# Ledger of designs, part 58: VH-VL binders against q8ixk2r445to577

Target 1, 133 residues: q8ixk2r445to577
Amino acid sequence: FFGMLQNKGLTDYCFDYNPPDENQIVGHQVILYLCHGMGQNQFFEYTSQKEIRYNTHQPEGCIAVEAGMDTLIMHLCEETAPENQKFILQEDGSLFHEQSKKCVQAARKESSDSFVPLLRDCTNSDHQKWFFK
Below, E stands for the ipSAE of ESMFold2; O stands for the ipSAE of OpenDDE; V2 stands for 0.75 times the mean of E and O plus 0.25 times the DockQ between their complexes.

## First folded at step 3 (VH-VL)

Design c3 (framework fv_zigakibart)
Fold by ESMFold2-Fast, scan of step 3:
Structure c3 (fold): chain C 133 residues (1-133), chain A 120 residues (1-120), chain B 107 residues (1-107)
Amino acid sequence: as target 1 above (133 residues)
Amino acid sequence: QVQLVQSGAEVKKPGASVKVSCKASGYTFTKYAMHWVRQAPGQGLEWMGYINPGSGRTKYNEKFKGKATMTSDTSASTAYMELSSLRSDDTAVYYCARDHGYSYDTFDYWGQGTTVTVSS
Amino acid sequence: DIVMTQSPSTLSASVGDRVTITCRASQGISSYLAWYQQKPGKAPKLLISAASTLQSGVPSRFSGSGSGTEFTLTISSLQPDDFATYFCQQLNSYPLTFGQGTKLEIK
């Protein structure tokens, strides 16, 4: 699948990657922002290797979670996907991170009204359900 | 902190139009969908639709397509719902309600309601 | 459209009672259900989301359970402030639909 990765729990919010510095495009947190339908910062590809890739037409970033962390960050894609970059998009829309055995949830960023995807224990919450548009 | 303040009661004749406003404060207006729900006298709640203020995109309950028009003004943090060609069965209290954010299509904050009465 | 049916339509109870209100969906909605409380002349107030998640500031005597097509809202020890109309709402598919309401009255 490819397109904008939208959350059921935050009706019109999509995965968005807009690093604050153009000279350091990897290593920053993936955020959630209102879906705008134009692709760009919100265009992702889900691959057969269970990766979520950013920008399918250039040397690509891949969403990853570092050991012990609950935030999603952008890393460089590898020829063989490492375990920290593998997410299972299930039929019900759950996005399961195999290495941690946790699910990606749309969550309020602490001390703000901004939203980010975070790893949380898997629940039946609609904030843990995602689909491509 | 979060507050939704709606415009005052309206009395209209059949065939007229009415535009209800809902002014939001205490949060980032463009980051939450705004829903509209009506309640006819002595009856239950009926979902009309929502607007995403950041994109202007709307989703209507099919029953209200061509009847209701939802718009927003991001500079004023205000959502609007206009009803056209009013009939007596449009008499109801109309609520704006903010999408929960943590559970989509669930409403965590509500306006106080605007009573619209359609009578000859 | 998914039809939501509540039972009973009216329930009479006394302070201190355990009260249970049922909501049934015409098709499976997983746990995509919310509960609201509405007092006369006031807007509804969200009590429970995702069938069982109690909202901040809602007293712990309120609880929700169920999945699929049958859901319940329970008030473990009824207080005077709890006499109101209660609505369930499905959020599984559009259009969003509500139950007809259950009016909780003083016995």
Scores: ipSAE 0.007, ipTM 0.556, lowest interface PAE 11.7, mean pLDDT 85

Design c4 (framework fv_zigakibart)
Fold by ESMFold2-Fast, scan of step 3:
Structure c4 (fold): chain C 133 residues (1-133), chain A 120 residues (1-120), chain B 107 residues (1-107)
Amino acid sequence: as target 1 above (133 residues)
Amino acid sequence: QVQLVQSGAEVKKPGASVKVSCKASGYTFTKYAMHWVRQAPGQGLEWMGYINPGSGRTKYNEKFKGKATMTSDTSASTAYMELSSLRSDDTAVYYCARDHGYSYDTFDYWGQGTTVTVSS
Amino acid sequence: DIVMTQSPSTLSASVGDRVTITCRASQGISSYLAWYQQKPGKAPKLLISAASTLQSGVPSRFSGSGSGTEFTLTISSLQPDDFATYFCQQLNSYPYTFGQGTKLEIK
């Protein structure tokens, strides 16, 4: 799959990555932003290794969650996807982070009126259901 | 401060159309979905749908599909909701409300409401 | 559609009373529930989001609890400003649905 990764519950919000410096695409948090339909910073690829890749810049970035954290951060992709970069997109639309055993949920960023994807205990909520558009 | 200001009360005859406006201020209009909620006299709240002002995309409650049309004007920071083929049972107060999901800001700001009365 | 049922439909109480309003969902909605207060002639006001998160500026006497299908709104010591109609709303699935409302009136 590839395209814009949308949330079913927060229906017009898409995964979005717009790093402050386009020459340094790693180390920053992935956010959610209103879907604009233009691709670019909202265009992601879901791979057979269960990676969510950001392909609009070089080198390619892969979404990861660092140990003990709940935020999604951009890392450099590796030849063999490490466990912290594996997300299982399930039949019901849930996005399961294999290493933590938690699901990706659309949630409000703590000190902001912005939204971010965060790891939370898995539920049947539409806010934990995602699809490529 | 965030404000949603709606257009004034309307009295219409059956078969007419009415267009209600909701002017937003105090925040970035294109970052938040705008929802429309109906409240018939003495009754509860009913969700009609929403518009994403940044993209123009809409989602309707199936009950209102074909009856209500939602649009927005980004340059004016104004959302609109038009009702067609008015009937007496469309008499209600119509609210616009800002929402960006179940996280903390769910329907956090509401317009004051626009009363639409359909009578002959 | 998820049906939201509130009980009681009308509740009479006195200032200083502890008041509890319940809301039931016809299917599981996790914690995706909000509570609103509406006074006559005015728009609804958000009180609680995510079942239990009190909104800024809302008095601490208001609290919410529950998850799944059973939820409660509690006012620990009723004040004159609290006489209003209260609505729950599920935000788990489209279409979003509201309870029928609970009118809190002076005893």
Scores: ipSAE 0.008, ipTM 0.611, lowest interface PAE 9.4, mean pLDDT 86

Design c5 (framework fv_zigakibart)
Fold by ESMFold2-Fast, scan of step 3:
Structure c5 (fold): chain C 133 residues (1-133), chain A 120 residues (1-120), chain B 107 residues (1-107)
Amino acid sequence: as target 1 above (133 residues)
Amino acid sequence: QVQLVQSGAEVKKPGASVKVSCKASGYTFTKYAMHWVRQAPGQGLEWMGYINPGSGRTKYNEKFKGKATMTSDTSASTAYMELSSLRSDDTAVYYCARDHGYSYDTFDYWGQGTTVTVSS
Amino acid sequence: DIVMTQSPSTLSASVGDRVTITCRASQGISSYLAWYQQKPGKAPKLLISAASTLQSGVPSRFSGSGSGTEFTLTISSLQPDDFATYFCQQLNSYPWTFGQGTKLEIK
């Protein structure tokens, strides 16, 4: 499915990707921003390969977590999704990153007023519950 | 509530094309991927590919690239799979199946199947 | 491509028996494995996802286990309604592939 990926606990915040250079879409951190219902930077596709794709640009971007990190970074999509790009969306809304055994949580970015999705130990917190609008 | 209803059986000659339909109801058609799987008589299941009806994006099993074409009509909530240059070994039951998208869930709902027979 | 091999190909059993079907992947697939049941003339039905997660409405006598390359489907007390062909499927890598099937027959 596809659309805006919104957090249940951090009300009105959605996955957002707005790279500073439209000609280089990879390598930057995915953030959370107020859901605006318009614009391609908040439109994501959840695929049968358990990828979260950013389809605004070509080549397509896929959200990944690099080894030892807890931040979600945009990488290039591959024909076969590597393990670090696979997120399992549960019926309860949890978004589980199988490789790390952690869940995606809405959190305040350190030393700023910005919010980001981060990997954290799985809990039943609403800040770890996500849904497509 | 969720239903996938496929078109009727087809009998074709070698070299012909066939287009199978899969009409969805009971859910938002554009929110789930539609996969195609075939099963030759008395044989196992073979994944052919999928289409995301909301984006129009397709992914094919390499074996079926250039042979199968997947499309969808969102106003009719119908997915299509066209198979070209039919050979006798394309004789099979063709299924559409919905990808649930939750957890590790895969094909939670299946169409009833469309039998395609290719004979001279 | 990942090759899925089921054992046995055919299994004869009686009502009340405990039956076990095995599925082996040619490469590690973590827990990205599903089990399906197919009755003659019908489409397959999803029984188990994520190697061990029983689908809603599926009787508790069905269970799945395993990870990596070796997986097992167990029916703890076989019922008449369980005679069918069972398929495993890997969802780890494209193309998605199925085992050849295990036909569970009466007696």
Scores: ipSAE 0.007, ipTM 0.599, lowest interface PAE 11.2, mean pLDDT 86

Design c6 (framework fv_zigakibart)
Fold by ESMFold2-Fast, scan of step 3:
Structure c6 (fold): chain C 133 residues (1-133), chain A 120 residues (1-120), chain B 107 residues (1-107)
Amino acid sequence: as target 1 above (133 residues)
Amino acid sequence: QVQLVQSGAEVKKPGASVKVSCKASGYTFTKYAMHWVRQAPGQGLEWMGYINPGSGRTKYNEKFKGKATMTSDTSASTAYMELSSLRSDDTAVYYCARDHGYSYETFDYWGQGTTVTVSS
Amino acid sequence: DIVMTQSPSTLSASVGDRVTITCRASQGISSYLAWYQQKPGKAPKLLISAASTLQSGVPSRFSGSGSGTEFTLTISSLQPDDFATYFCQQLNSYPRTFGQGTKLEIK
């Protein structure tokens, strides 16, 4: 699957990655933003290795969760995906992070007016359901 | 100042179609989704769907799939909702409403409503 | 679909009264709930978002509380301008659904 990774519950919000420094694409948090349909910062690929790959820049970035954290950040992709970069996109739309046993949920970022994907206990909420457009 | 101004009342025959407009001003049109909600006489509110004006992408309530078509014109800052194959039970006031993500998709501004009457 | 049920459907009250309207969701919706006021012939107006966040320009006599499946809207001292129909709406899942409305009438 590839394209814009949209949340089922949030009003037309998509995975978005737009680091402030264009010369350093690694280490920043993935956010959610209104789906704009222009590709670029919102274009992702779900791979056979269960990676969510960011194809806008080279070298290619892969979404990861650092130990003890609940935020999704951009890492460099590896030839063999490490466990912290593996997400199971389930038939019901749940995006399950295998290493932490948690699901990706659309949530409001603390002390701001923006939204971010966070790891949370898995529920039946549409805020934890994702699909590619 | 945010305003949503809808087109005027319509009277239609069964089987016709109607296209309601919602002109936005006072904010960046492409940054907010536009939802459509209807209210039959003396009844409650029923969500029909939304459009993202920036991308043209839509989401419909299953009940309205194939019945309602939502579009937008970013140059005119106007959203549209067209309802086809009208029946008497489509008689209602149709509202457009802006959704801001900050309040978890809450409808913070509404159009004044467009009354659509379907009668023979 | 998440079913939203309001109680009561009609409420008669006098100016100065404290009135409470309740809203129940058929499944857990956390704090993803909004309250709207609708006066005859007018569009609904947002009063409260995220279950308890009062919107700018809304009088402080309005307040919201609750989480999960049970929510309340309270008007601490009813004013003549408050006679209207009130709707709750869940924001947790699509399709978005509303309660049937509570009509607040002069006693």
Scores: ipSAE 0.007, ipTM 0.602, lowest interface PAE 10.9, mean pLDDT 86

Design c7 (framework fv_zigakibart)
Fold by ESMFold2-Fast, scan of step 3:
Structure c7 (fold): chain C 133 residues (1-133), chain A 120 residues (1-120), chain B 107 residues (1-107)
Amino acid sequence: as target 1 above (133 residues)
Amino acid sequence: QVQLVQSGAEVKKPGASVKVSCKASGYTFTKYAMHWVRQAPGQGLEWMGYINPGSGRTKYNEKFKGKATMTSDTSASTAYMELSSLRSDDTAVYYCARDRGYSYDTFDYWGQGTTVTVSS
Amino acid sequence: DIVMTQSPSTLSASVGDRVTITCRASQGISSYLAWYQQKPGKAPKLLISAASTLQSGVPSRFSGSGSGTEFTLTISSLQPDDFATYFCQQLNSYPLTFGQGTKLEIK
């Protein structure tokens, strides 16, 4: 799949990556923002290695979750995808993070009204259902 | 050098249609959403909707669904907004505006505006 | 729809004054707020994004603050070129909505 990764429950929101410095493409948190399909910041590729790649810059970025964390951050892609960069997109739309055994959920950021994708215990919530648009 | 140049002022009778153009230059037209905003005389700004020129996808403010139609011509780098069944309360300045689409970026460049006057 | 309410609707001030314009959202919008300046007969100009990020070329006397539901635009020392109408806009939810505007008039 290639396109905007949109949330079924938070229907106007898509995965968004917009680092403040274009020369430092990695190390920042992935957020959710209103779906617009412009500027390349919302275009992601889901690969056969179960990576979610950000292909706008070289070297390519891969979404990862560090051990003990629940936030999605951009790391450098590797020749063989490490476990922390593997997300299983299931037929029901759930996005399962293999290493942590949790699902990606559209969630309100602590102490604010902005939205971010976070790891949460897997449920049947539409906030945990994703599709490429 | 980003510029958005809109078509000239229009005077229409009630029931007519009007098509406003917005020609973009200085950037890759298909990479940025084009929004349309109107402003009635002496009043505030009202968001009408946007078109993604790269995909042709549109999103309308519910108030303008069925009344406004947004299109684009990629080869001409031009966005269009057509209003049908004009009424006197459609009298306004209509703006096109570019949304870079980055988080917290908003309408960074605006056209000069097209005045549409609806009167009998 | 998120309703954006500005206060005051009209503000009379003198050159050199410190002026503050407030924008309130009917529900939380985090920092997804922009401020625009509009002069008579002209299109709006982006001043501030992300509630507090000053755009390139905008004088440092302009500043924005706030998050959630209450936001402010401050001009620390008003200049003649600053007499204009100011609008806030939320970018948190569709439809995108603007405040009604605050007209800054010379005293």
Scores: ipSAE 0.009, ipTM 0.603, lowest interface PAE 10.1, mean pLDDT 87

Design c8 (framework fv_zigakibart)
Fold by ESMFold2-Fast, scan of step 3:
Structure c8 (fold): chain C 133 residues (1-133), chain A 120 residues (1-120), chain B 107 residues (1-107)
Amino acid sequence: as target 1 above (133 residues)
Amino acid sequence: QVQLVQSGAEVKKPGASVKVSCKASGYTFTKYAMHWVRQAPGQGLEWMGYINPGSGRTKYNEKFKGKATMTSDTSASTAYMELSSLRSDDTAVYYCARDHGYSWDTFDYWGQGTTVTVSS
Amino acid sequence: DIVMTQSPSTLSASVGDRVTITCRASQGISSYLAWYQQKPGKAPKLLISAASTLQSGVPSRFSGSGSGTEFTLTISSLQPDDFATYFCQQLNSYPRTFGQGTKLEIK
């Protein structure tokens, strides 16, 4: 799958990655922003290794969640995907983070009008359902 | 202060079209989706659809697909909703409402409403 | 589409009364439910989001509870300003759907 990764429950919000320096993509949090389909900040690839790749700049970035954390952070992709970079996109649209056994949920960033994807206990909510558009 | 100000009341004949405007102020217009909800006299609320002002992308309630057209003008911070082929049962108050799309803030600000009357 | 059903459709009460309005979803919606208040000639006003989160500026006599398919709006001590129509709305799926409304009238 390749394209904009949109949330089913939110009003037209997509995975978005907009690092301050386009040549240094590692270490920043993935956000959710209104889908616009412009540029490459909202285009991701879901790979056969169950990675969510950001291929717009070099080096390639892969979304990861560190042990004990709930935020999605951009890391460098590796030749063999580490467990913290593996997400299972299920038939119902759930995005399951294998290492933590939690699901990616659209969430409001506290004290702001911004949204971010976070790991939460899995539910059957449309806020935990995602699709490529 | 956040405000949504809608255009004034309209009286139309069956078969005509009407275009309602909703001017936003007090926030970044392209950061919030704009939804349209109608209410027929003495009836409940009916969701029509939304527009994402930053991209122009829309989603319609199936009942209004082909009947309503939503657009926006980012330079004017104004959203529009046009209804075509008006019928008597389109007589209603039409509201715009902003929405983050998350359960915490849904429809937190509404326009004052625009009354559309369709009469012969 | 998720069907939202409110009960009662009309409720007569006196100032100082405790009133309860219920809302039922045809499918599980977790806690993704909002409550609105509408006075005649006015736009709806958001009272409660996420089933139980009171909006800023809304009096503490209002409270919401429930999850899944059964939800309740309670006004602990009814005031004159509270006579209005109340609507629930599910936020789980598109299209967004509302209950038919509960009209709260003076007894």
Scores: ipSAE 0.086, ipTM 0.731, lowest interface PAE 6.4, mean pLDDT 87

Design c9 (framework fv_zigakibart; at its last look DockQ between E and O 0.05; V2 from the best seeds 0.00; counts 0 for: pae E 4.9 > 2, placed apart)
Fold by ESMFold2-Fast, scan of step 3:
Structure c9 (fold): chain C 133 residues (1-133), chain A 120 residues (1-120), chain B 107 residues (1-107)
Amino acid sequence: as target 1 above (133 residues)
Amino acid sequence: QVQLVQSGAEVKKPGASVKVSCKASGYTFTKYAMHWVRQAPGQGLEWMGYINPGSGRTKYNEKFKGKATMTSDTSASTAYMELSSLRSDDTAVYYCARDHGWSYDTFDYWGQGTTVTVSS
Amino acid sequence: DIVMTQSPSTLSASVGDRVTITCRASQGISSYLAWYQQKPGKAPKLLISAASTLQSGVPSRFSGSGSGTEFTLTISSLQPDDFATYFCQQLNSYPRTFGQGTKLEIK
């Protein structure tokens, strides 16, 4: 699947990656932002290796969660997806992070005006349900 | 300073259509979703749908699909909700409400409401 | 759709009373719940978000609690300005749904 990765519970919010330097895509947090419908910084691809890829630049970026963290950050993709970059998009729409055994949840970032995807204990909440559009 | 100002009361005959406006000020219009909620006389609140004014993307309550049409005009910072094929049970106060964005998509600012009366 | 049920539908109370209103969701909604106050002839006003987060400018006598399927709005010492209808709203799923409302009136 590919396209804009939208949250089922929020009012039209999509995965969004807007790095400060468009020629350096690694190391920054993935955010959620109102869907603009234009692809670009909100265009992602879900791969057969269970990666969520950001394909606007080469080398391609892959969403990852570092050990002990709950935030989703952009890493470089690898030939064989490491465990910290694997997300299972389940039939109910949940996005399960295999290494941590947690689910991606839409949450408000406490210190800012931003919504962000975070790892949380899995629940059946629509704020943990995602789909490509 | 945030204000949502709605158009005035309307009296319509069955079968007509009505278009309610909601003019926003005091914030960046395209950064917040606008929802529409109706309230029949003496009754509770019913969510109709929303529009994302920056993209024109909409989502409707299934009950209002094909009945309500939501649009926006970014140059005028105005959202619109049009109801077609009016029936007597569409008599209600119609509210626009801004999606809070800070608190789980709650409605932090509401328009004053537009009374739509459908009678012969 | 998630069904929201409030109790009581009407409540008579006196100034100075402690008042509680309950809201039940037909399925778990975590803390994704808001409370609104509506005075006659006026639009609803947001009081509480995320089940327990008081909005700026709302008097501290208002408080919210609960998670999952059972939620409560409490007014610790009722003031004349508090006689109104109160609505809960779930924010977990679309379509957004409201409780039927609780009318708080003078005893």
Scores: ipSAE 0.576, ipTM 0.872, lowest interface PAE 2.2, mean pLDDT 90
Fold by OpenDDE, look of step 4:
Order: sequence, then structure tokens, then C-alpha cells
Structure c9 (fold): chain C 133 residues (1-133), chain A 120 residues (1-120), chain B 107 residues (1-107)
Amino acid sequence: as target 1 above (133 residues)
Amino acid sequence: QVQLVQSGAEVKKPGASVKVSCKASGYTFTKYAMHWVRQAPGQGLEWMGYINPGSGRTKYNEKFKGKATMTSDTSASTAYMELSSLRSDDTAVYYCARDHGWSYDTFDYWGQGTTVTVSS
Amino acid sequence: DIVMTQSPSTLSASVGDRVTITCRASQGISSYLAWYQQKPGKAPKLLISAASTLQSGVPSRFSGSGSGTEFTLTISSLQPDDFATYFCQQLNSYPRTFGQGTKLEIK
């Protein structure tokens, strides 16, 4: 699966990554932004290694969750996907993070008017449903 | 590069008000919350609150409600904090700090600080 | 409010020393912890986010560890430029709160 990763509940919002430095793409948080389908910022790929790749740059980035955190951060992809980069995009649209045993949910940041994907206990909320478009 | 430049030192008498400015550059002003932090002499850092310049939404530390008022001028890319009814214990260095919402909400850039001295 | 307690409040050390500063949170804050360095007359400088993520431009001799309620900042080999006051900050909830600071001074 590849393309824009769109949330069902938060209509018209997609995974978005726009690092401030194109030559250093890791270390920043993946956000949600209005789906526009332009450029490289909203193109992601779900791989056979259960990675969510941001592969518009070299080296390629992979979404990871750092220990004790609930945010999705861009790391470098590795030859063998580390445990903190493994997600299961389930048939029902839920995006399950294996290591934390939590689901990715579209949420609003408290300190901003922006939206971000956060790890939360898995529910049947449409805000936890994702699909590639 | 990101830069926050604050207004100069202030000396005020008790009961007066002071308005500190924080001019931002090098980034989209409306996309990041601006926090205010004070540091009284001999004490640590205290979070006072933040304003989201994009929406105007503010959040205050309960301790500073009624004391501090945060505003912003998007056309000038400037955040303001007004302190009212100044007392001697309001003497401190006041910092503006940008909330890096894309990096664990850390305060990644700081103004140089504004010293506010309240004395009779 | 979450209370952040640093220890020690003052630390005397020599160049080349390995030093460790501890920060304790009154309740669990996961890894939502940042470390700042502040020199006299200057604003704090962000060193580490998410308890262990070194910021760009920060020397690799700095490292952070911990989760939950106990956190540490370590300088593997102290350099002259490292003598300053260090603060931890919890980013788990509002109000944001800082430790009282650890002054690292020359022995």
C-alpha cells in the first residue's frame, strides 16, 4: 500500500511529514494535515516489513515510536525493521503498533491547533481508522 | 534561522504595568505556540503560559492568571506579554520560547530574555 | 502540578570527569522530559528531548536516559564549555514544570 494515508474520522486529513531540512529528515514528528496530494510530504508506503516508509528522500525514513512516547517520529529505515517501527494495518483500517500494543489515533495537539497521530488504546473509533488513497 | 528578539530591560514601580515584546523571525509565526517563562533571581524556571498566534488561543498557568496577559500581532510576527499590578516579587527575567510542536513540544528556541525590575 | 526535583543542586567537577545529574518527577511522565543548559546571562538551550534524544549540534558527550519518574543527564567527559546550570522539564502535562536546576561548577 502506498500514497496518502488518510484518516477516516478526521475527514480530509492525511499523514504529513515536512522536515525543516531536506538533508536531515529524521527526528521530527509526523503530523496530520489536509490531504492535498501534492509534493512529497504526504506520500507514504506500507511495506512487507510492516514499516511505514517516507521514501521520497534518500536515505529513506521510517516512522518509529520511541520508548515511552505516544508520538510518531521519523527515523532512518534499517535493513531489518526494528520493533519500534513495526505497524500492522489491519483489515478494519486500524493501524496497530506492535511494540506498544496501541493503535494510531488522529488527535488534536493541546498546545497548537494542529492534528497529529498519537498512540492510544485501541478502540473502534473512526479516528483510529486509516486508509491509503 | 529562527530568532526571537525580546524588548529591552524594564524598571517599574509597584502597581505599574509592563509589556514585553518578542519578535519572531525565520519561521512561520502563526504555526508555533509561543510560551512565556520567567526566572526570578535565585529561582528556577516557571512556565507562565502560551499563546497560539494562529488562533489567538491562550493557556495560562493558574499562578499567573490575572497577572499576565498574552497577545500577539501576526502582522508583526510579535508576541506580547503584559504584566499588571507589578510587585517586587515580579522581578525576574522573562523569556519567550517557541514550542516546537513537531519535536515533542520542546522549547527549542528562546528569546534573549527581558529583565523586569520592580522597585520602589 | 508535577514537581520536578533535580539532584544535586550543585555539582563540582573537573574537566574530563563523568558527571550525572538526576531529575525526579512526582508522577509518571513517560519519556516526556527535556534537558536544558543555561549559562549566566543567557537563555536556556535545549539539549535533549524525549528523555534521550540529543538535539542537533549538541556534543555526543551529552546523553539522557530514564523513563517514568527517574531521569538522568550524563556528560561522559566534562569540557570547559559544559560548566553551566542544567534544568529538566516535564512535557507530559500542563502546567509545564521545570526542575530547580543543577549548577555544574569547576572544582
Scores: ipSAE 0.405, ipTM 0.831, lowest interface PAE 1.8, mean pLDDT 93
Fold by ESMFold2, look of step 4:
Structure c9 (fold): chain C 133 residues (1-133), chain A 120 residues (1-120), chain B 107 residues (1-107)
Amino acid sequence: as target 1 above (133 residues)
Amino acid sequence: QVQLVQSGAEVKKPGASVKVSCKASGYTFTKYAMHWVRQAPGQGLEWMGYINPGSGRTKYNEKFKGKATMTSDTSASTAYMELSSLRSDDTAVYYCARDHGWSYDTFDYWGQGTTVTVSS
Amino acid sequence: DIVMTQSPSTLSASVGDRVTITCRASQGISSYLAWYQQKPGKAPKLLISAASTLQSGVPSRFSGSGSGTEFTLTISSLQPDDFATYFCQQLNSYPRTFGQGTKLEIK
């Protein structure tokens, strides 16, 4: 799938990536922002390797979760997807992170008025459900 | 301070249309979705839909799809809702309400309401 | 659609009373629940978000609790300004849905 990855529970929020240093796409956190489809910040690809790719730049970025963390961080894609970059988008819309055995949930960022995707114990909440537009 | 000011009361005959406005001030209009909620006389609240003014994207409660049309004018910081083919059961108070992310998209500010009366 | 059911529909109480209003969801909604107060002829006012977080400027006598399917709004010592209708709203799913309301009246 390719497009905007939208949360079912929140009002029109999508995965968004806008690193502070546009020459260094690695190591920054993926956020949620109001869906708009402008400037390529909200376009991602879900691949057969179960990656979520940020395809607007070369080298391409893949979403990862570092050991012991709950935040989604941009890494470089690799020819064979590392375990920490594998997500299962299930039929019910849940987005399961294989290595951690947790689901991606839309959550408020503690120190701001923004939302971010975080790993949480899997539930049936629509805030843990996602779809491509 | 955030304010939502709605247009005045309307009295309409069945079959007419009405367009309710909601002018926003005190915040960045395009940062927050604007919802519409109706309250029929003596009854509870019904969510009708929203518009995201930054993108123009809308979502409607299926009950009101084809009845309500939500638009916005970013330069005027104003949201609009048009109701078509009015019937007596469209008589209600119509509220605009701001969606705020800090509170998991709760409606933190409401307009004063616009009474639409449809009578023969 | 998630159905929100409030209890009781009408509640009579006196100034100084502790009152509770309950809200039940037809399916689990985690803590994605808000409470609103509406006085006659006025727009609703947000009191509580996320089931238990008090909105700024709301008196501390208001509190909320619950998760999953059962939620409670409590007013610890009722004041004259608190006689109003109260609504819960779920924010787990679209369409957003409200409870039918609880009218809090002077006895």
Scores: ipSAE 0.248, ipTM 0.778, lowest interface PAE 4.9, mean pLDDT 89
ESMFold2 (binder alone), look of step 4: mean pLDDT 92; pTM 0.945

